Miniprotein binders against q96jn8r1131to1294. Designs and how they scored, part 132

Target 1, 164 residues: q96jn8r1131to1294
Amino acid sequence: TLEFLENHGKNILLSNGNRTATRVASYNQGIVVINQPLVPQLLVQVRIDFLNRQWTSSLVLGVITCAPERLNFPASACALKRAAWLLRGRGVFHNGLKICEKFGPNLDTCPEGTILGLRLDSSGGLHLHVNGVDQGVAVPDVPQPCHALVDLYGQCEQVTIVNP
Below, E stands for the ipSAE of ESMFold2; O stands for the ipSAE of OpenDDE; V2 stands for 0.75 times the mean of E and O plus 0.25 times the DockQ between their complexes.

## First folded at step 11 (miniprotein)

Design Ww (at its last look DockQ between E and O 0.77; V2 from the best seeds 0.79)
Fold by ESMFold2, look of step 11:
Structure Ww (fold): chain B 164 residues (1-164), chain A 83 residues (1-83)
Amino acid sequence: as target 1 above (164 residues)
Amino acid sequence: SKEEDLFKEAEEFAKLALEMLEKGDYMYAAEYYLLAAEDALEAGNPELAFEYARKAIELAKKAGNEDFLEEAEELLEKIKEEL
């Protein structure tokens, strides 16, 4: 079953059978990783449970291609300078650098209750889903194995893994 | 060279820092300036690294982030050894 790994950012509290992640302090140190690698057509979905709009930016969503169990996470996903493809705001980032200015919706404006999904297509393309609707290919060829990652940054204080 | 690539990467992080500053996100701006400072130092440009680290510290103070400040000030002291 899909769960958040016990190896996570230091400000994260896991609950609900490790399917819910809460950032319990500050604005960062909130990286979580899904325990199973993405396989073609596996849809990993999280629901935004709780937002604090005092912050400017919100969660980051994406994948890492290095082994997550022993990774020493940086404070924020933006500092992942290797093995990372991330969606932040409206941008797509590879190893910390922006490779696409506008893809899909602005993640900084997604309200509580939004369900965000990641899946690989048969060609290794990374797809974003928003409330069940495929937004298309964010990254055309993601190396495998890779794991879905969420950074509960800024506004985003809680997410829960949900079934499709 | 690897130094030239690191220098270009530092410039890209500095551009991201400015972008976040324009959006009023001082926390991301500070984090990107620190990344730029690290790369500039590794590229053998400690003067540029110093300027980026100083900007990161200024923005972190504005954001009130104590843990990040400690990290950024530690990097600044390391940069000073290379000046």
Scores: ipSAE 0.776, ipTM 0.893, lowest interface PAE 0.9, mean pLDDT 92
Fold by OpenDDE base, look of step 11:
Structure Ww (fold): chain B 164 residues (1-164), chain A 83 residues (1-83)
Amino acid sequence: as target 1 above (164 residues)
Amino acid sequence: SKEEDLFKEAEEFAKLALEMLEKGDYMYAAEYYLLAAEDALEAGNPELAFEYARKAIELAKKAGNEDFLEEAEELLEKIKEEL
């Protein structure tokens, strides 16, 4: 069963069998990691449950290749300087630095109810799914094992892991 | 060298900060300048770190982020110790 790990950002409250993450304070400290590593053909999806429009920006979605159980999370995903590939807005980031300007839809403007997915293909390419639609390879040749990461940042205050 | 790499990383974060600033995202702009400041400090350039930290503080205020402001101010104090 896919769940968020107990090791998470300070402002996160897990519920619903650790399938729902809620940021209960501020706009950051909201990083969560999904327990099972991404393996080829496994589609991991989260639904944006609640957006607080008093803030700017929104969730960050990506993967980490370090062991998540003891990861010391920074306040925001942008500060992950190693073993991290992230999707934010329309950009793709690796270890904090931008490696692609425009990819897929703008995550900052996804409304509540949007289902975002990550999937590795057989070649190690990381795919983004939006409402069931494969947006293509965001990151080629992602090292394995890797874990899906969600940063409940800014507007995004709640997400839930959903089955495909 | 490690210091050179940190300096380059600091510069890249500063560029990202500017990019965020240009689109009006003061939250991320502040965060990136803070990251730049941290890198610059670790790279042995407290003067540059000071500059970035000041920018982070300024933008944190604009963003209305009190928690981040505190963090940035703490870093600024650390930087001052090395000036």
Scores: ipSAE 0.827, ipTM 0.924, lowest interface PAE 0.6, mean pLDDT 95
ESMFold2 (binder alone), look of step 11: mean pLDDT 91; pTM 0.906

Design Wx1 (at its last look DockQ between E and O 0.81; V2 from the best seeds 0.76)
Fold by OpenDDE base, look of step 11:
Structure Wx1 (fold): chain B 164 residues (1-164), chain A 118 residues (1-118)
Amino acid sequence: as target 1 above (164 residues)
Amino acid sequence: SKEEDLFKEAEEFAKLALEMLEKGDYMYAAEYYLLAAEDALEAGNPELAFEYARKAIELAKKSGNEEFLEEALELLEKILEAGNPEEAKKYAEEAIKLAKELGDEELIKEAEELLKKI
């Protein structure tokens, strides 16, 4: 089953069989990684459960290609300088740097209940899904194996892994 | 070279910081300036590192980010290790100022302790 790894950001509390991640303090230190690597045709989805409007920005989605069990998570995903492809707002980032200005919907404005998914296609392209709709290839060639990463940042205080 | 790469990365983070500022996102702006500061320091430019760190602190103040001060203190330690006591002193003073504004006595003490090492 898909679960969040026990190795996570300092402000994360896992519940619901490690399928729910809650950031219980501040606005950062909220990175979680899904246990199973992304393989082609596997759709991994999380639902935004709770948004705290006190903060700005929202969750970051992406993948990492390093071993997640041993990863020392920075306070925020933006500080991942290696082996990371991230979707934030409307941008795509690689190792901390922006590689695309506008992709898909703005993740910062997704409301509670939004289901966000990541999927690798047969060519190694990373797709973003929003409420079941494929938004296209965000990253054309992602090294494998890779793991889906969620940064519960800013407004996003809780997410839950959901089945397709 | 490694230093050149770090310098370039620092500049890129600083650019990202500015972009965040334009959007009114002080949290990410602060974080990016901190990242820029770290890179600048590692690139052998503690002065530039301090400038970025200063900006980060200012933005952290605006965002009310008390946790950020701990990261700032860590950077201060690195500045000390880099042999730039003057910059470290300035940074420590800024950290103390921020801590006072936030009313965080523990952070004030930590910053003051670092200042004593200078």
Scores: ipSAE 0.737, ipTM 0.917, lowest interface PAE 0.7, mean pLDDT 90
Fold by ESMFold2, look of step 11:
Structure Wx1 (fold): chain B 164 residues (1-164), chain A 118 residues (1-118)
Amino acid sequence: as target 1 above (164 residues)
Amino acid sequence: SKEEDLFKEAEEFAKLALEMLEKGDYMYAAEYYLLAAEDALEAGNPELAFEYARKAIELAKKSGNEEFLEEALELLEKILEAGNPEEAKKYAEEAIKLAKELGDEELIKEAEELLKKI
């Protein structure tokens, strides 16, 4: 079953059979990774449970293409300078640098209850889903294996893995 | 060259920092300036690295998020180690000046401690 890995940001508390991640301090140190690699038939979905509007930016969603079990995570996903493809706000980032200014909706404005999904298509393209609606290909050819990653950054204090 | 690629990457991170400043996100802006500083240092430009690190510290203080300061101080120590003793002294004295401008007693203490390590 899909769970968050025990190797995660230091401000994360896992609960609900490791399917819920809560950031319990500060604004960062909130990286979590899904325990199984993405495969074309797998849709990984998380629900935004709690937001704190004190902060300007919200969660980051994406994939890491190296083995996550022993990584030393940086404080924030923006510092992943290798093996990472990320969605933040409306931007797409590869290894920390922006490669697309506008893709899909603005993640910083998603309300509590929003369900965000990641999947690979049969060509290795990374798709974002928002409340069940496919937003298209964010990244055309992601190296495999890769794992879904969420950074509970800023506004985002809790997410839960949900079934499609 | 590697140095030119790192310098260009540092400029891209600084550009991202400015975008976040326009948005009013001081913590992302500080984090991007720290990434720019790391790249500038690896590119062999400790003077530019120090300028980016100063911006990161200033923005972190404006946001009121003191947890960032430990990461910034670790980078400042690396920058001091990359310079010769005279450059390291210059950077440490400038760090003390910045801490005084910010009015932060703990930051002043840490900056003075960095000078002692030289």
Scores: ipSAE 0.746, ipTM 0.902, lowest interface PAE 0.9, mean pLDDT 89
ESMFold2 (binder alone), look of step 11: mean pLDDT 82; pTM 0.816

Design Wx2 (at its last look DockQ between E and O 0.81; V2 from the best seeds 0.80)
Fold by ESMFold2, look of step 11:
Structure Wx2 (fold): chain B 164 residues (1-164), chain A 101 residues (1-101)
Amino acid sequence: as target 1 above (164 residues)
Amino acid sequence: SKEEDLFKEAEEFAKLALEMLEKGDYMYAAEYYLLAAEDALEAGNPELAFEYARKAIELAKKSGNEEFLEEALELLEKILEAGNPEEAKKYAEEAEKLKKE
């Protein structure tokens, strides 16, 4: 039942019942959002299907706390200067600015087949999962409702929503 | 105070741009310099905004992303309008050179 929203970046093509997102041009314009808000007990997982190592950086993973259905997305998630908490590389970003230098693995080096997960704990803490392993709390108190976001940036050209 | 906060934010985006340059990510570096330029302009510092916008344009040419380049050039025009007449002329001549290259 989890799907990517029809409102997405300009370079995204949705397929597989809107469970697969492919960036079909350039290096950006690849923001996608999961159609259900995060709630406790919901683990949203995406698999990295295809990478193009021509680019240096890879996908961004995170949440937005504003309504996603009619939002005008910027070209890249780094320009989300409001209502956004993002994981990029090893860092954590809030509204475009870095708030933590190192959390979890380096997303820029995750290979094809990596399964990345997001969930909220009961206190509103945002957890990252990597291949089934909880990396801990990336963001301690995310406002609800929030939606999971993936920016298919640079290397990352395709992701698919997978079930636990 | 608000201008000082925006100036500080512009500096943080410029630091992120430099971090991306060290990694060789010219696309992120360009995007961060454009964000820095926007904040510097809003902070009332069109001279600094021009410096950041110039860097963004130079890096955007390496990426081949025409849409981003057009966005950066549009910001450059706004920066030129914000400067005094003599500075605007100087920067316009430099901007024309950047476009032609």
Scores: ipSAE 0.776, ipTM 0.907, lowest interface PAE 0.8, mean pLDDT 90
Fold by OpenDDE base, look of step 11:
Structure Wx2 (fold): chain B 164 residues (1-164), chain A 101 residues (1-101)
Amino acid sequence: as target 1 above (164 residues)
Amino acid sequence: SKEEDLFKEAEEFAKLALEMLEKGDYMYAAEYYLLAAEDALEAGNPELAFEYARKAIELAKKSGNEEFLEEALELLEKILEAGNPEEAKKYAEEAEKLKKE
């Protein structure tokens, strides 16, 4: 069963069998990692449950290739300087640096109810799915094993893992 | 070299900070400036680190995130300690203001 690991950001409260993550304070410290590593053709999806327009920006979605159980999470995903590939806004980031300016839809403007998915293809390409639509390869070759990561940042205050 | 790489990374983070500011996102801007400051410090450039840290602190105050502000202030202390007395003097007054506000 897909669920978020107990090792998470300080401001995260897990519920619903650890399938729902809620950031209960501030706008950061909201990183969560899904327990099962991504394997080819497995689609992992989260739904944006609640947005708080008090803040700017929104969730970050990506993968990490380090052991998530022991990871000391920074306040935000942008500070992950190793073993991290992230999708934020329309950009793709690797180890904190922007490697692509425009990819897929703007995650910062995804409304509540949006379902975001990550999937590895047979070639190791990381795909973003938005409401079931494959947006293409965001990262062409992701090392495995890797875990899906969600940073409940800014406006995004709650997400839930959903089945395809 | 490692220092050169850190310096370049610092600059990249600073650029990202500016991009965030242009979008009106002072939260990420603050965080990126902090990252830039950390890199600059590790790269052996406390002066540059101070400038970035100052910006981070200023923006952190706007966000109201006390924890982040505290982190930034802690970095500021490290920066001040890393600098020579002359460098510290240059920013002493400004540093004190940042701490007291």
Scores: ipSAE 0.812, ipTM 0.927, lowest interface PAE 0.6, mean pLDDT 94
ESMFold2 (binder alone), look of step 11: mean pLDDT 77; pTM 0.752

Design Wx3 (at its last look DockQ between E and O 0.78; V2 from the best seeds 0.00; counts 0 for: pTM E .688 < .8)
Fold by ESMFold2, look of step 11:
Structure Wx3 (fold): chain B 164 residues (1-164), chain A 118 residues (1-118)
Amino acid sequence: as target 1 above (164 residues)
Amino acid sequence: SKEEDLFKEAEEFAKLALEMLEKGDYMYAAEYYLLAAEDALEAGNPELAFEYARKAIELAKKSGNEEFLEEAAELLLKILELGDPELAKEYYEKAIELAKEAGDEETVKKAEEALKKL
């Protein structure tokens, strides 16, 4: 089953059979990675459980194409300068730099209870789902294998893996 | 060249820092300035790296986040150790200040040792 890896950001506490991640300090050091690589039939979904609106920005979603078990995570996903494709706010980022100004909804405004999903299509396109609704292809050709990543940044203090 | 590419990347990170600053996100703005500083240093531009690091420090202090102050202090110390020694002991003192504020005793000790050599 889908779980968050034990290798995670230093401010993360895993619970609920490693299906819930909580950032217990500060605003960053909250990177978590799903324990299975994405394949076309796999929809990885997380629910936003708790937000702290004192921060301006919220969680980041994306994928990494390097092995996550031994990776030394940076403080924030924005510092992933290789092997990373990320969705932040309305932007799409590759290796830390913006490649698309506007895709899907603004993740910084998603309320508690929002269910966010990632999947690959048969062509390697990365899709974002929001509350069950496919937002289309964010990244057209993601190298495989890749793993889903969530950065519990700023506003986002807790997420839980949920089944479709 | 590699140096030209790193310099361009540093400028892109600085641009992202300004975007986040316009949104009032001091944390992201400071993080992007630190990324810009790292790239500038690797590109062989220690003076530009100091300017980006100084901007990150200003935003880190404004944010009040102690963990980020520690990160900024560590980077500043790295820039001072790898950069031109003519850049003033005053920046070692700033790194010590930030590390003390963050409670990072290891960085304080390292910076004080480096300062004694100057």
Scores: ipSAE 0.704, ipTM 0.900, lowest interface PAE 1.0, mean pLDDT 86
Fold by OpenDDE base, look of step 11:
Structure Wx3 (fold): chain B 164 residues (1-164), chain A 118 residues (1-118)
Amino acid sequence: as target 1 above (164 residues)
Amino acid sequence: SKEEDLFKEAEEFAKLALEMLEKGDYMYAAEYYLLAAEDALEAGNPELAFEYARKAIELAKKSGNEEFLEEAAELLLKILELGDPELAKEYYEKAIELAKEAGDEETVKKAEEALKKL
């Protein structure tokens, strides 16, 4: 069963069998990691449950290749300087650096109810799915094993892991 | 070298901060400047670190992130530890102020102790 790990950002409260993450304070400290590593053809999906328009920006979605159980999470995903590939807004980031300016839809403008997915293909390409639609390869070669990461940042205050 | 790499990373974060500012995103801008400050400090440039940290603090206040002030205060202390003692007094006082605002009693205490040693 896909769940968020107990090791998470300080402002996260897990519920619903650790399938729901809620950021209960501020706009940051909201990183969560899904327990099972991504394997080829496994689609991991989260639904945006709640957006707080008080803040700017929204969730960050990506993968990490370090051991998540012992990771000391920074306040935000942008501070992950190693072993991290992130999708934020329309950009793709690797270890804090922007490697692509425009990819897929703007995550910052995804409404509540949007289902975002990550999937590795057989070649190690990381795909973004939006409401079940494959948006293409965001990262062409991701080291394995890797874990899906969600940063409940800014407007995004709650997400839930959902089945495909 | 490691220092050169850190310096370059600092600059990249600063650029990202500016990009966020252009978009009106003070939250990320503050965070990126803080990251830049950390890198600059590790790169052995406390002066640059201080400048970035100062920018981070300013933007953090605009964003309303109180928790960020704690982190900023801690960073300021680190910067001062590696920086010029002549500038330390003013900055320690600032760190104390920020730490108080953030409710970071430990940092307050540390800064006060450091101030006494000057």
Scores: ipSAE 0.735, ipTM 0.912, lowest interface PAE 0.7, mean pLDDT 90
ESMFold2 (binder alone), look of step 11: mean pLDDT 73; pTM 0.663

Design Wy (at its last look DockQ between E and O 0.85; V2 from the best seeds 0.82)
Fold by ESMFold2, look of step 11:
Structure Wy (fold): chain B 164 residues (1-164), chain A 83 residues (1-83)
Amino acid sequence: as target 1 above (164 residues)
Amino acid sequence: SKEEDLFKEAEMFAKLALEMLEKGDYMYAAEYYLLAAEDALEAGNPELAFEYARKAIELAKKSGNEEFLEEAEELLEKIKEEL
């Protein structure tokens, strides 16, 4: 079963059988990782449960290709300078640097209830889904194994893993 | 060279910081300036690292994150020793 890994940002509280992550302090230290690697045909989905619009930016979504169980996470996903492909706002980032200015919707404006999904296609392409709709390939050839990552940053205070 | 690559990376992080400033996101702006400062210092440019770290500190005060502010101030003191 898909759960958030116990190794997570220090401001995260896990609940609901480790399927719900809540950021309980500040605006950062909210990185969580899905406990199983992405495989083709597996759609990992999280629902945005609670937002605090006091903050300007919202969650980051993506993958890491290094082993997550004992990794020391930085305070924010923007500081992941290796083994990371991330979606923030409308941008795609590799190892902290922007590689695409515009892909898919603006994550900073997604409302509560939005369901965001990640999957690999058969060629290793990373797809974003929004409310069940495939947005296409964000990254064409992600190394495997990789794990889905969410940074409950800024606006985003809670997400829950949901089944497709 | 590694130093040239780090310098370019520092400039890219500084550009990202400016993008965040335009949006009024002082938290991300401060975090990106701190990343730029770290890269500039490792690239052997402590004068540039100093400027980036000072900007990170200024913005961190606007965001109210005391833990980040302590981290940024520690980096600034380290940079001063190499000026």
Scores: ipSAE 0.781, ipTM 0.897, lowest interface PAE 1.0, mean pLDDT 92
Fold by OpenDDE base, look of step 11:
Structure Wy (fold): chain B 164 residues (1-164), chain A 83 residues (1-83)
Amino acid sequence: as target 1 above (164 residues)
Amino acid sequence: SKEEDLFKEAEMFAKLALEMLEKGDYMYAAEYYLLAAEDALEAGNPELAFEYARKAIELAKKSGNEEFLEEAEELLEKIKEEL
């Protein structure tokens, strides 16, 4: 069963069998990691449950290739300087640095109810899914094993893991 | 060298901070400047670190995150020790 690990950002409260993550304070310290590593053909999806419009920006999606159980999470995903590939807004980031300016839809403008998914293809390409639609390869040749990461940042205050 | 790499990384974070500022996002801008400051300090450039940290503090105040502001101010104090 897919669920968020107990090791998470300090402003996160897990519920619903650890399938729901809620950021209960401020706009950061909201990183969570999904327990099972991504393997080819496994689609991991989260639904944006609640957006707080008092903040700017929104959630970050991505993967990490380090062991998540003992990861010391920074306040935000942008500070992950190793073993991290992230999707933020329309950009793709690797180890904190932007490697692509425009990819897929703008994550900052996804409304509540949007279902966002990550999937590895057989070639190691990381795909973004939006409401069930494959947006294509965001990152080619992602090292395995890797774990899906969600940063509940800014507007995004709650997400829930949902089944495909 | 490691220091050169850190310096380059610092500048890249500062660039990202500027991009966020252009978007009006003080939250990320502050965070990126803090990252830049940390890298610059570790790279052995406390003067540059000081500049970035000051910017981080300024923007942290605008973001309204007291915890982050405190962190930035603490870093600034550390930087001052190296000046």
Scores: ipSAE 0.833, ipTM 0.925, lowest interface PAE 0.6, mean pLDDT 95
ESMFold2 (binder alone), look of step 11: mean pLDDT 90; pTM 0.903

Design Wz (at its last look DockQ between E and O 0.68; V2 from the best seeds 0.79)
Fold by ESMFold2, look of step 11:
Structure Wz (fold): chain B 164 residues (1-164), chain A 83 residues (1-83)
Amino acid sequence: as target 1 above (164 residues)
Amino acid sequence: SKEEDLFKEAEEFAKMALEMLEKGDYMYAAEYYLLAAEDALEAGNPELAFEYARKAIELAKKSGNEEFLEEAEELLEKIKEEL
């Protein structure tokens, strides 16, 4: 029932019932959004299917709190200057600005096959999961409704939504 | 004020551009310098915006992303009108 929205980055091709997103050109224009808002305890998981290690940085994970269906996405998630909380590398970013230097593992080093998850806890805290293991609270109080976002940036060329 | 906030934000983006450059990510570095330039221009500091836009263009040439380079060059021309 979880799918990527039809509104996505220009370089994305959706397949597998809109559960797989592939960046088919360049290094950017790869933003995708999950079609349902996060609700308390819903775990949204994606598997990294293909990486191109020629690039330095990899995918970004996070949430947006504005309505995603008609939003014009920027080329890269780093340019989301409102309504966005993002995990990139080891950093946490709010509206483009770094708010935490180090959280969880370095996303730029996650190998193919890694399953990354996002969920809200009962207090609105955003949790990262890595291969089923909760990494703790990345953002303590995310406004709702919010949608999970993946930016297939740089190294990351394909992800697939998987069940918990 | 909004102008003071934009100037501070521009400085933070420029700092992040340097961090990405140190890491060797020329594409993110160029993107952050372009964001810094946009904020500096909106803050009413076209001289600083020019400086950041030139850095974004220099790095964009290294990346080979022609669409980004065109965007950065368009911003630079807009900044020149305000100098």
Scores: ipSAE 0.786, ipTM 0.891, lowest interface PAE 0.9, mean pLDDT 92
Fold by OpenDDE base, look of step 11:
Structure Wz (fold): chain B 164 residues (1-164), chain A 83 residues (1-83)
Amino acid sequence: as target 1 above (164 residues)
Amino acid sequence: SKEEDLFKEAEEFAKMALEMLEKGDYMYAAEYYLLAAEDALEAGNPELAFEYARKAIELAKKSGNEEFLEEAEELLEKIKEEL
């Protein structure tokens, strides 16, 4: 079963069998990692449960290729300098650097209820899904194993893992 | 070299910070400047680190994140020790 790991950002409170992550303070320190590594054809999805309009920006989605259980999480995903591919806004980032300016919809403007998914294809391409719609390959060749990462940042204060 | 790489990374983060500022995103701008400061310090350039840390602090105040502000100020103090 898909769950968030107990090793998470310090402002995160897990609930619902570790399937729901809530950032309970500030706008950062909200990184969570899904326990099961992404394997080809596994679609991992999270639903945006709650957005706090007090803040700007929103969640970051991505994958890490290092061992998540012992990862020392920085305050935000943008500070992941290694083994990280991230989707933020419309951009794609690798190890802190932007590698693509425009990809898919703007994650910063996704409303509550939006279901965001990550999936590896048979060629190692990382796909973004939005409300069940494949947005295409965000990262063409992701090293495996990798784990899906969600940074509950800014407006995004709660997400829940949902099944396809 | 390692220091050269860190310096380059610092500059990249600073560029990203500036980009965020241009978008009016003080939160990420602050974070990127802090990252830049850390890298610059590790790269052996405390003067540059000082500049970035000051910018991080300024923007942290605007973002209202007290914990982050404290972290940035602590870094600034560390940087001062190297000046």
Scores: ipSAE 0.860, ipTM 0.932, lowest interface PAE 0.6, mean pLDDT 96
ESMFold2 (binder alone), look of step 11: mean pLDDT 90; pTM 0.896

